# VHH binders against p49116, part 50

Target 1, 238 residues: p49116
Amino acid sequence: EGPLLSDTHVTFKLTMPSPMPEYLNVHYICESASRLLFLSMHWARSIPAFQALGQDCNTSLVRACWNELFTLGLAQCAQVMSLSTILAAIVNHLQNSIQEDKLSGDRIKQVMEHIWKLQEFCNSMAKLDIDGYEYAYLKAIVLFSPDHPGLTSTSQIEKFQEKAQMELQDYVQKTYSEDTYRLARILVRLPALRLMSSNITEELFFTGLIGNVSIDSIIPYILKMETAEYNGQITGAS
Key: E = the ipSAE of ESMFold2; O = the ipSAE of OpenDDE; V2 = 0.75 times the mean of E and O plus 0.25 times the DockQ between their complexes.

## First folded at step 3 (VHH)

Design q13 (framework vhh_7qbe_3; at its last look DockQ between E and O 0.01; V2 from the best seeds 0.00; counts 0 for: pae E 12.8 > 2, placed apart)
Fold by OpenDDE, look of step 3:
Structure q13 (fold): chain B 238 residues (1-238), chain A 119 residues (1-119)
Amino acid sequence: as target 1 above (238 residues)
Amino acid sequence: QLQLVESGGGLVQAGGSLRLSCTASGSDYAMGWFRQGPGKEREFVASISSSGGYTYYADSVKGRFTISRDNAKNTLYLQMNSLKSEDTAVYYCAAEKWGRYFSTDYDYWGKGTRVTVSS
């Protein structure tokens, strides 16, 4: 049995919408987020172990961890996306909503805290200089999480997660041999992902595109998309 | 599109030192130096992470070359000490935007600067 990931799985290239507007509007933000989501799902699909779990299990896994995958993607693509600018724009839009009295005070606080957590997480990953290989393995660890309720084939999922962890360990040991605690520093970031609300993420990044449709409901469709369709329809699905 | 411009190349005597610079226009990606000597293939010299926290060197230059960067100035450096004749090459600055630090397929390349080490 071969490795869980190959060099092909390290590649994670996000193409941003063009042209970039002078003012980041909701459409641009949502389209950018949609492209990242599709890329993340497509990446998952490219893993042979993921395919081996079957369509139903695959869908369940992605439904359970899409927010974590997306967030890791945000961190990885933060520079390309100009994430800080996007988040600032989102805050500005949120302020407009506040002025229009569209959100409760409690909700505003919750959303602002979420934005802060996202920014902080991405900053922390940048400070760690997480490389493409490490991101790939972290995504795999997150993807093959057996802890989510309602999953089938949990034993197999666990095996895949262990394999991802082992390969990451080997990679870090080989690549960063002088940094004894590199692996620990990387892995300790993962809990932060599970503290983030998928609902708030969805609201911040996707409401402009999908409206009342949930990411959960779109995931099966995304996972069934062909590569050609992905390339042609990267602005989102509803 | 990231533009990379190398400078600092020239003629130097064996045992001497030279400092190369590469100016980048745009975002701060992982950066690296490669070189191509006469009749040789392009080879990896050194790379540095986006923040500069990690550096990597080819065995042939370890202990002699130092890669660094100033992100505020958008500039990559290669300090070359104890130069040898075999270090004679065109040196290329490269940028890798996806965190593949050890990839030989960098996304952006400079035009190169020539370093000649005389015996």
Scores: ipSAE 0.025, ipTM 0.537, lowest interface PAE 4.4, mean pLDDT 89
Fold by ESMFold2, look of step 3:
Structure q13 (fold): chain B 238 residues (1-238), chain A 119 residues (1-119)
Amino acid sequence: as target 1 above (238 residues)
Amino acid sequence: QLQLVESGGGLVQAGGSLRLSCTASGSDYAMGWFRQGPGKEREFVASISSSGGYTYYADSVKGRFTISRDNAKNTLYLQMNSLKSEDTAVYYCAAEKWGRYFSTDYDYWGKGTRVTVSS
């Protein structure tokens, strides 16, 4: 029963492969994205309320929301990642692929629309100057969403989500007391996350995967990962 | 454009081992091995992410084959142990930049290296 999140859950430090290359390469993008994914999954795993739901529920919950958590992570870490530069380089590469007739124009235009939506989301979060506490609670609201199909224990999940919303409200009222509408402005950004396709996120950021395995398939293994193995993946040491 | 060159194929006795190599002109790609046996369709064998952190295997080779890469040398490897006559095939190195959601086919292919497993 205490607070849903503690100060330890506010810290969200992404370390990048260094240095950022002059020219886009998929190795840098995939390693950077993998570090963010692992950081996001293990952030979720560290929350006592999440731990209390049990392993089967944990897996189902993360499978349902991993793309939304990942997208919030992109927004939070956009400056550290130089995300705008990465996305611009991807756009240039996709346009060159059309010229060489390697991909259909319809597919590429669909992907370009999603890139634009991602950039607009990240820009809107930056313009609101969302702080680390606010990001932590937004991630918790996204994590404990009862509305995803195939999810069990929805009553308990809904209670945790309401608790996250309440704690965010308390934080915003205390910290931004003269900004009456800040909470509302923050919360209205969340529906945009449901517009992001997990399949397109995989294609943009996880192009290192070959075969029939998806992020959805590896989530149980990420959630069970030992501390030493986790540190290797988040820093690229393994 | 990426170039892929396989090597290391040859004749080997059943139960034996071979190590295939594929030299690439770059390391920014997910890579894999495919094979085509006599009179068969080309089939997936194994794949590895661009960083080397994720590997995947066809059921028929799991536990016997090991894929690895050395990004400093831009080289992909396939260690094949406990070889069976059914492993006889031309083995192809392949690389993919944009994943399966942009294309269901690999972007780059080598010419292949022949592996023959005899009794």
Scores: ipSAE 0.000, ipTM 0.169, lowest interface PAE 12.8, mean pLDDT 81
ESMFold2 (binder alone), look of step 3: mean pLDDT 85; pTM 0.868

Design q14 (framework vhh_7qbe_3; at its last look DockQ between E and O 0.81; V2 from the best seeds 0.00; counts 0 for: pae E 13.2 > 2)
Fold by ESMFold2, look of step 3:
Structure q14 (fold): chain B 238 residues (1-238), chain A 119 residues (1-119)
Amino acid sequence: as target 1 above (238 residues)
Amino acid sequence: QLQLVESGGGLVQAGGSLRLSCTASGSDYAMGWFRQGPGKEREFVASISSSGGYTYYADSVKGRFTISRDNAKNTLYLQMNSLKSEDTAVYYCAAEKWGRYLRTDYDYWGKGTRVTVSS
């Protein structure tokens, strides 16, 4: 059997809305986040192993892991996105919500703790200098996680995850042969992704969506999009 | 297309120092310096990871040259100390598409900046 990922699955180029506003606003943040989400879903859908699992399994997998994929995408694209600037703008907005009595102090504390965990994760990934191949395999390991409740075909999903782990191991050993512990350092970052709340991610990055649309509700639609429609959503072009 | 523009080359006395700069249109790449002496093949000098946390040097420059980057300015640097006549070359900035800083076969190349070390 062939490799789980090919070089075409390593490509992950995020294009930011232009021009960058002098003061970041919710619409810029939401458009940037939407582009990353669609890029992440397009990436997942392009994997032959993912396609082989069938539509119902694909939807269930992505519903279970979209926030982890999105968070890996944030870490990978943090410099292109100016993520530190975006998070600072969100923090300022939350502080204004306390002053204007728009959110409870308890909710804001919860959201601030989530932002701190997100910053810590992205900083740790940056310090490890995770390359594009490593990110692609980490995303595959996260995508093919068999331990989410309610999944079908878990034996096949587990085999795909093991294949992703094996291919990452081979890649790291070949590319970073002088760093014996690199694989272990990379893999121990993954559990932190399960601490990220999809509800808070939606609040932080997707508050500008028109209507009451949760990411869960649009996953089946996103996965069925034609390639031309994806490209429009990824770039924000009409 | 990633654009790479080198600067900072010039004439320097043996034993002297020079700092090269390379401005890039992005900072998500592993980057490196290569050089080509007169009538010679291009050779690897140094590389740095996309974050700047990991560096790698050719044996011929180890201890004398320091590679660094400022990702806020999208700029790569090569601090060259204790220069020798053998360091005379055109120096090229290069970028690796996927952040693989230990590779020596890079995807994007600048046009180069000339360094001449007089004896």
Scores: ipSAE 0.000, ipTM 0.319, lowest interface PAE 13.2, mean pLDDT 84
Fold by OpenDDE, look of step 3:
Order: sequence, then structure tokens, then C-alpha cells
Structure q14 (fold): chain B 238 residues (1-238), chain A 119 residues (1-119)
Amino acid sequence: as target 1 above (238 residues)
Amino acid sequence: QLQLVESGGGLVQAGGSLRLSCTASGSDYAMGWFRQGPGKEREFVASISSSGGYTYYADSVKGRFTISRDNAKNTLYLQMNSLKSEDTAVYYCAAEKWGRYLRTDYDYWGKGTRVTVSS
């Protein structure tokens, strides 16, 4: 009955691993990415509407959109993460793999294109200067997407998405009243998220930590993670 | 809590230039400059978005002042050219925590740096 999001859902604070190495190794990149993934999942869990869908539906939703959420997170946290440096490091690692003939030419091309898409997306978001509220609503719109196959409660999901859209519209009109087309400029960025491969994202950011385990398979675990465990993870206490 | 520290204020002759700096520690915010002259209320001077892609200026300073930022150095700048006596004020650095550079209310404020323009 109330708003979909509150001010508590605007906060999205990523804590990077410390210390930052002089050379960004695979472990640092993977740890950073994992923290972002956990943060994104924790954020989703904090939304009452998300909780109302039930555990099975929640898991299905996150499985369907985790790459989009993660990518939005990358964009939002690009400065804190030094994302350009991370991506450069990934490219360097990839070059080493190329020299060792570990990847096919076609695969190399796919991966490089994906990295380019990620960088371009994040740059485009930075140019728009998307604020914390707008990011929260965009993530909600992405999260409550009813058009993924195999979802239950699609009618309810759709309602939540509409609510997110309406609240975003109201927010933008109120906050950026002189910029008539800001909402459209923001929303038009969303299709780019669905052009990105979750498999390639997983390979680039997570292979060093999860090995043969898929993000899809660990999502239920992440969603069941206690808040204390999450906090411990981000602080390195556990 | 974000701490803001202004610097660069001083005495300058009319027509002269001055560059203010504000150091911020922590997260990235939308930033702004305000000023309060003698016997006057605090007024908006300029604002800049988190990434620096958008800027906004008060009409009284347009064409003379330039707001910029270096996020790598966590520093906000205000380049003030063609200074006038009416620009005399304490200049305050401010931060908006959600990156809303067009807001008129900010969350964090510096202690200010005094700029005096002599005729």
C-alpha cells in the first residue's frame, strides 16, 4: 500500500577489499565483484515487495536479472571500484591467455566486445550523472521484470515494476523539473543491459573465486545469507 | 560523516582572480558553493554533479565563476574571475549525499573561507 522504495533503499555502499594491491590480481577483482554481487542481492532482499513474492519467486527473479543488477551496480560503484582500472587489468589478463593460446579467436572477440559494452554502458551512465534515487528505481525496474520466462506471480511482479516506474517518474519530475526529457534518457539505457551476456560477465569477474560453480547456483545461498554474515563478508571479519 | 574543508580565500583586488578549493573525504557527492556576504543571507553560487558532467550557476556569477572537481583528489574547485566588490563573502562548500546537484538543500557544510574584494 505504501511506496515500493524508501530512503533506506537508496543507500548502496560498496566496501572494497583492502589493501588495494599495486597490481590488480584476479583474486582482488573477483573479491570486489563478489562484494558487489552480495550487496546487490542484499539490496533486493531489503525491499518489502520483493519479500512478499516468496522465496521461490525471489530466487527465480534474481536468477533472471542478476547480470543486469550487477551491471547497474558496476555503473553506480564505478568510481569506488576504479572500474576502468579493473577492466584494464582484466584485459591484460586476457592478453596473457591469448598468448598462451587458451582462448579461441571467436571467444576473444566476444569477451573483448563484452568488456567494451560494459565500459560504454558505465560511461553512458556516468555522463547522465544518475543519482542514488534513480539508481535504486532503475534496479527495482530491472528486478521486477515480468517478461522473464518461467516466473510465477507475474501479475504481481508487473504491478511492482509499474510502481517503481511511477515512483521514478514522480521523483524525476520533482527533482529535475527543468529537464523534461531526463526520465526518457534514463530509461532508454535499460535495453543495453539485456544485450550483455551473463556467462561472459561471470567468466570475467567470478571465475577466479567460484571455479566451476555458477552464479546461478549460488544465488539461493546468497539470498538466504544472514545479515550478519553479509556484514562479516564485507568487513572481512569472517 | 563527510567533512568539508575550504581553502584559498583571501584579499583580492577588483577585477582579480581567486581559486577556492574544498577537500572532501569519503563518498562521492554532488557538490556546491554558497556564499554569505556582510549583512546578507546565504546564497547559492554554483553546483556540480557527482561526475562533473553537469554544472549550474547563479545568474550573478555566470561567465565569471567556474565550478569543477577532481574526484581522484577528492577536491572541489571554484575559479573566480573578474571579481567584484559584491563578491565579498564567506564562501562555503557543501555536499548533497545522493548526487542531486539541483537541490537547494545540502547535507554537509564546510566552515567557510573568507573572500574579500577590494575596490
Scores: ipSAE 0.524, ipTM 0.804, lowest interface PAE 1.1, mean pLDDT 91
ESMFold2 (binder alone), look of step 3: mean pLDDT 85; pTM 0.877

Design q15 (framework vhh_7qbe_3; at its last look DockQ between E and O 0.01; V2 from the best seeds 0.00; counts 0 for: pae E 12.4 > 2, placed apart)
Fold by OpenDDE, look of step 3:
Structure q15 (fold): chain B 238 residues (1-238), chain A 119 residues (1-119)
Amino acid sequence: as target 1 above (238 residues)
Amino acid sequence: QLQLVESGGGLVQAGGSLRLSCTASGSDYAMGWFRQGPGKEREFVASISSSGGYTYYADSVKGRFTISRDNAKNTLYLQMNSLKSEDTAVYYCAAEKWGRYLSPSYDYWGKGTRVTVSS
C-alpha cells in the first residue's frame, strides 16, 4: 500500500470571513470557527484511508475526535485567524455575561481555564514551529485514534494510526536530522488535546451559529457536504 | 506569489560588518539566506523557522553570521560580522512555504544583493 498521506494533504488553508470587523463580534468568531471546522473535516475526508473505513465508521471517528482536530487547526491557523485576538474577544464577551449574572462562578472558571488551555496549547505549538507536514501527520494520528468508545473497525483504525506515526517519524528524521528529539517534543503535545472539553469548545466558538444544535449532530452533514458547497460558503457573503 | 526584496549589500573591508535585510509580504514562511560567489554555485548560508525559534547555519559562517526576523515588520535579517574575502557573493533571500527551515528546497527567491569584501 502507498503512504497514508500525500503532499496534497499538507495544504491546509483557512480563508477568514471578510471584511474583518473592527470589533470582533460573535458572528465573526463563529463563522471563522465554522470554516475551520469544515476545513478540518473535509481534510479528513480527503484521505483515502479515511474513506476506506466507510461512512458509519467515518462519522463515528470524527464525532470522537472533532475537538482535537479543531484545536490542532486552531494552532495551525493561529496567525491567519489572529487567534489571540479572537480569544481576547471571547473573554470580553464572557465578562459581559458575568456582569449580567448569566453564568455561575464555577462555570466561568471552567470556561476561562479552557480558554487558557487553548491559548497555551497554541503557543506551545508555535514555539515548536510545527510545519505543515507535521501538522498533517499529527491530525492523522488524532483522527485515526482507536481508543474511542463505540468505534467499529478498530484494528484498521489502529493500523492507519501506526502508519501515520511511522510516516511522521520518517519525515522528521529526514527533514530534521540534526534535531534528534524533535519527534518526541511534537508527540508529547498530543495529550493536552484530550484534556480539553468539547462542550466548552462548542460553547465558545459555535453557539452563536448553531444555537442548540450540537456539533455532534451536524458532523454527518458536514462530511456529506460537497467541496463545491464548502467553497461556495467560503467565497460567499460572510 | 511571495515577493522577496533584499537590501543592505555593499562594499566592506575585511573584518567589517554588514547587515542584510529582506522584505517579504504575505504569509509567514520559513526563511533562508543563500549566496553565490564568483564562479561558484549557490550555497546555503542560514535559515530560520517561521517564528524565529530555530536557526541553522552553514559551517563556514557559524559564529560570524546571525539570522533573525521581525515578523511584525515582515523582514528577515542577516547580520554578518568578521567578514572575509570568501564571503564576497550575491546574497539571496528565500522562503519555504511549509515552514521547513531545514529544507534544502525553497519556493520563493529574491533577486539578490551584492556583498563585496575587500582585503
Scores: ipSAE 0.753, ipTM 0.888, lowest interface PAE 0.6, mean pLDDT 92
Fold by ESMFold2, look of step 3:
Structure q15 (fold): chain B 238 residues (1-238), chain A 119 residues (1-119)
Amino acid sequence: as target 1 above (238 residues)
Amino acid sequence: QLQLVESGGGLVQAGGSLRLSCTASGSDYAMGWFRQGPGKEREFVASISSSGGYTYYADSVKGRFTISRDNAKNTLYLQMNSLKSEDTAVYYCAAEKWGRYLSPSYDYWGKGTRVTVSS
């Protein structure tokens, strides 16, 4: 028992590859995204409730929700990542591909719609001025989702999600006591995460993974890493 | 504009080996090999990530071909072993900046190198 999260789970500091190139390229974008992914997985691993579910359940949970955690991370770290600049570079590339007749119109439409959804989500989170405590609880609610197919221990996962919801409610009511509807406005943002495509996220941010290696396939390896190795991956230092 | 130049093609007996090379003007790209046999459409052979850490092969060549890269020399390789007459084709080096799925074909192509397998 005890609180689901502690103050150590609020810190979420992303460091970017140095230097930022004059013209963005797939290497810089993929390295930046990889650091965010590893930071997000380290965050999830550090939660005692997550550890208590066991290794097989941990893998299943993260496979089900990694894109949602990653998207929350993008919103939280948008300024540090210069996400607007990254997305603009991707849009310019897609527009050049149309001019050069290199992509099918249907695929371009799918990718552009995903970029618009991502931009809208990040803008809505910025407009609400979501703080670090709120992000931590939102990530916990997303992580402990019991309704994904194939999960075991769903009753325990549901209990952890309810605890995350309660702790968020208590935090918002104490910290934003004058804003009666803040909790509702925050929670209404979460369904948009379920609409994000993991396949398109991989293409936008993990294009350095040629040979059809998916994030799903590397999740068990990431979850077993030692903390020092995680920190090396997050900063790119080795 | 990325430039790609293939080399290493030639005539080889069935069961033999060849090593193809592709020199690029840069190394920040995912790269791959494609081939086009007589009267056929261009088909995928193998690809490798920009870092060199991930490889992917068509089923027809898996276990016989090995893709690799040397980013210090901006060079892509294809080691072709246990060659079959079906492998006869013009082999093209290709590169892309934004990944295979964002580009249904690669953005940059070499002029090709001919491989002929006799039996």
Scores: ipSAE 0.000, ipTM 0.165, lowest interface PAE 12.4, mean pLDDT 81
ESMFold2 (binder alone), look of step 3: mean pLDDT 87; pTM 0.894

Design q16 (framework vhh_7qbe_3; at its last look DockQ between E and O 0.39; V2 from the best seeds 0.00; counts 0 for: pae E 12.0 > 2)
Fold by ESMFold2, look of step 3:
Structure q16 (fold): chain B 238 residues (1-238), chain A 119 residues (1-119)
Amino acid sequence: as target 1 above (238 residues)
Amino acid sequence: QLQLVESGGGLVQAGGSLRLSCTASGSDYAMGWFRQGPGKEREFVASISSSGGYTYYADSVKGRFTISRDNAKNTLYLQMNSLKSEDTAVYYCAAEPWGRYLSTDYDYWGKGTRVTVSS
């Protein structure tokens, strides 16, 4: 029953599709987002505490929190992804793309508000100089959230979340010893993740998938994948 | 891709000063300076967080070198004072996209700028 995370769980390196097109398009955005999703799921699966919860609990947990993990991944990788450019391209595509159902005025407002909230979240994380160790602990706190509906083993999940919070506290106090309020400033950002809609995230980043399957429905398959298949999806080598 | 271009290297007398600059083609990263002297391995010099609020220095340069950044200009600086002959090296600008300003493993590197300190 050692530390929840070790240094090996801190590495989170996203590889973007190459070459980057002159004009971003739905295919590039979806491939980039897919790589981040698979990287995030691979990261979660590598945690011994997550493995200890068992397959049914793991699937339920990830279904409940995948959008929050993905959003943290977007913030962490915003620079390497050129996320602001991707979001601008998404806005253009929402206005100019051909889709079967036209977005209503209320839906367009919802989607635009979501984009603004996502930009605000990513900017706030950058302003705080959140480092990769802190991101790893924040992702663990989000992953082991006991208050999602439909979860079993909530007592054990809560214990893992408390452990992640304790390890984050210890890290921040050691590494940023002269910044007394850093932990509080970091943790205040987490509630914003619950405001992110998984359905809108799918529309923004995963549109154009043939079959139009939800991320929720593919999570059991992603969690069962062999490591080699994960690496193919993360790097696009298939 | 993020592009890093160093400038400001040159020949300087021991005890002198020099300021290195590194222009970045992108957004804020945790950034650092490294150097490689003749016949030596590359070594860490200094690092700074993406906002500039946190800095860290190698013991060999503490009190003599100052790292800073101007995020409006996407420019990283290294002010080098009280230079010694052992400071002679190629100085590299580096960027770390995950914000780990205490990391020694950086992903993006410039081509380097040569600093020569004459005794």
Scores: ipSAE 0.000, ipTM 0.303, lowest interface PAE 12.0, mean pLDDT 83
Fold by OpenDDE, look of step 3:
Structure q16 (fold): chain B 238 residues (1-238), chain A 119 residues (1-119)
Amino acid sequence: as target 1 above (238 residues)
Amino acid sequence: QLQLVESGGGLVQAGGSLRLSCTASGSDYAMGWFRQGPGKEREFVASISSSGGYTYYADSVKGRFTISRDNAKNTLYLQMNSLKSEDTAVYYCAAEPWGRYLSTDYDYWGKGTRVTVSS
């Protein structure tokens, strides 16, 4: 069998909504996040191995790891997104909610901690200067995680994950031969993704657009979305 | 398409210093400096990662040259100290689009700036 990923899977270009408002409003943040989410899921869909798992397994897999994929996407697209500014805006919005007594103290703490974890993770990835290939493989490793409950074809998923890991190893060895510990430094970042709450991520980035609808519930629709439709949303008025 | 414009080249005496600049228009890339001396092939000088956290130098310039960048200004720098006659060359700025700062295969190139070191 051929490689799990090809050069076509390295490209991960996020187009931000235009124009950028002077003041980052909830709509802009949610739209930006949605575009990243769609990009991430459609990236997954473009992988032949992912397609080979079948629709049901694909859906289950993405449901299990969307938050991790999204977070890796945030890290990868942090500069283009002006992520620090977005997060600051979210904090400001949160402060307003606090003043209006809409959130409990405990919830505020949880949300703020989550924002901090997101920022720290993205900063850590930036410090490592993770390249496009490495991000692609890391996303693949996260995507093909067999340890999520309720998955079918776990043996095949595991095989794909191993393949991703091996290809990453080979890539890093070849590209960064002078940095013998780079692979380890990169991989040890992955556990941080599992500590992040998908619910809080959803609340921070998506509540303004989807309301009471969960990301979990829309994942099947996103995965079935035609590329043309996705592109239309990117280039469309928003 | 990324455009790269070098500046700062000129005539300098041996032992002197010179600072090159390269202005880049566009996204975040790994950046590098290359040079081509008279009658010589283009050779790698230095590279820097997208965030500037990692740098790499050719053995011939280690300890004398410093590569740096200011992403806010979209500018790449090469501080050249203790210049030698052997450093005489056209210096090229280059960009690698995937952030592979250890790569020698860059996709985007400037037109170059000439550095002449007189003895």
Scores: ipSAE 0.606, ipTM 0.832, lowest interface PAE 1.0, mean pLDDT 92
ESMFold2 (binder alone), look of step 3: mean pLDDT 83; pTM 0.854

Design q17 (framework vhh_8cml_1; at its last look DockQ between E and O 0.02; V2 from the best seeds 0.00; counts 0 for: pae E 18.5 > 2, placed apart)
Fold by OpenDDE, look of step 3:
Structure q17 (fold): chain B 238 residues (1-238), chain A 122 residues (1-122)
Amino acid sequence: as target 1 above (238 residues)
Amino acid sequence: EVQLVESGGGLVQPGGSLRLSCAASGFTFSDYAMGWFRQAPGQEREFVALISSSGGYTDYSDSAKGRFTISRDNAKNTVYLQMNSLKPEDTGVYFCAAEKWGRYLSTDYDYWGQGTQVTVSS
């Protein structure tokens, strides 16, 4: 059996909406986030092992881990996205909303803590100087997590995860041979992803998804999206 | 056949009001978010307003906020745009569009109307 990931899976290029507005607004934030989400889902879809799980299983996997994948994507694309600026804008918008809607203190705290955790995670990843291969393998490890409730084919998922881990280990050993603890430093970041609320992430980045639509509900649609349609979205203008 | 037909455009003085309507047919209207876009001469089409499929959520461009109100009647398969305090810069062709979950890029919308002309002039 061949490797889980190929060089084609290392490429993860996010195209931001153009033109960039003078002020980062909800539109820009939402579109940026949506593009990242779609890119992440499309990436997952491009993995043969992912397809081998079948539509129902792979959909369930993505539903379970989309927040983690998205967050890794944020970290990976932080520079291109100007993530710090986006987060600042989100905070500003949140402050305005708080003033208008009198959100509960507890909710405000939760949201602010989430933003902090997100920023901290991305900063930590930047500090580690994670490269494209490492991100790809980390995303794969996150994607093929067998410990989510309700999953089928857990043995196969676990096998894929192990394969991702092994390939990551081999890569790190080969590429960073002088840094014997790099793998451990990288992997120890993953638990932070599980501390982040998918609901809060959705609220912060995807408020432009209007209606009774949740990320969970649209994931099957995204995964079925044609490449041309996806590309059209990426290159599209407002 | 999917159709979106805008109406209600016209000539109005600055400070005036117009109410645009868009009648939809050929698809399940209640499953789609609806949006209004506009295009001034020589300019790109720009976002004006969004409304969720249920009507429970709305959003506006900065220029539209406080002046425009988007609403919908799913029983009539119609989306509306109430435009108050109109300005000359609001002049353009206004388009109704449908998108499944309501995004802001025009390229994301699945269906479009032919547009209705709005002219704000003294």
Scores: ipSAE 0.008, ipTM 0.298, lowest interface PAE 9.4, mean pLDDT 88
Fold by ESMFold2, look of step 3:
Structure q17 (fold): chain B 238 residues (1-238), chain A 122 residues (1-122)
Amino acid sequence: as target 1 above (238 residues)
Amino acid sequence: EVQLVESGGGLVQPGGSLRLSCAASGFTFSDYAMGWFRQAPGQEREFVALISSSGGYTDYSDSAKGRFTISRDNAKNTVYLQMNSLKPEDTGVYFCAAEKWGRYLSTDYDYWGQGTQVTVSS
């Protein structure tokens, strides 16, 4: 059956919206985040093992893990996105919402804690200098997680996850042979992904910081997109 | 075989302008994000500006914001840095750099140019 991932799954090229406004705003942030989301989900769709699970299982699996994939994508693309600048703009928007009495103090605390956790995660990944192969395997490990409730085919999903873990181990041992503990340091970062709240991610990146957009509801449509429509979403060009 | 060649540096008075160019060869330019960095003697290279592979996103250091503009022409395999309102503190060697994998740290760039000298003096 061959390896779980090929070299085509290592390339993960995010293109940012054009033109960039002089000052970041909620529309630019939402478009940028949407491009990353589409890129992440179509990355998953391109994997033969994912395709083999069937369309209903694909939808269930992505619904369960989209926030983890998105967060890994944020960490991987943080330089191109200038994520620190985007997060600063979001914080400024939250301050304006307070001044207009649009948020409770408890909600603001929850959102600020989420931003701190996200920054900590991205910084830890940058400190480890995670490369494109490692990101691809980490994304595969979180994609093929059999532990999410409501999944079918969990035995096959577990087998794919084990294969992703094996291929990551093999890659790290061969590529970083002088760094005995690199694999362990990489894998201990994964539990932090499950601490990220999907509804706060939606508020931060997808609905102008305040309000709700259900990513859960649009996942089936994203996974079924034709190539031409998909390219229009991730580049902003027709 | 990969080459990044900067040009357009020189001596300029405070408040003046320069436009730097970086011509790229040996790789598929449109697949790479491009950055400008600068280095004064005895200091580490510091980030100045970044432009995404499509040109749709740009980022600037605090010192460059509002005065410098990065742009690119994928048909000519060239990235530019328009530098306005130059100050003596902008003096240094300016390097262009290319990255494909989007790593978070700017020191992980895949390719670097030789640099072009910019001197802002009385």
Scores: ipSAE 0.000, ipTM 0.117, lowest interface PAE 18.5, mean pLDDT 81
ESMFold2 (binder alone), look of step 3: mean pLDDT 84; pTM 0.848

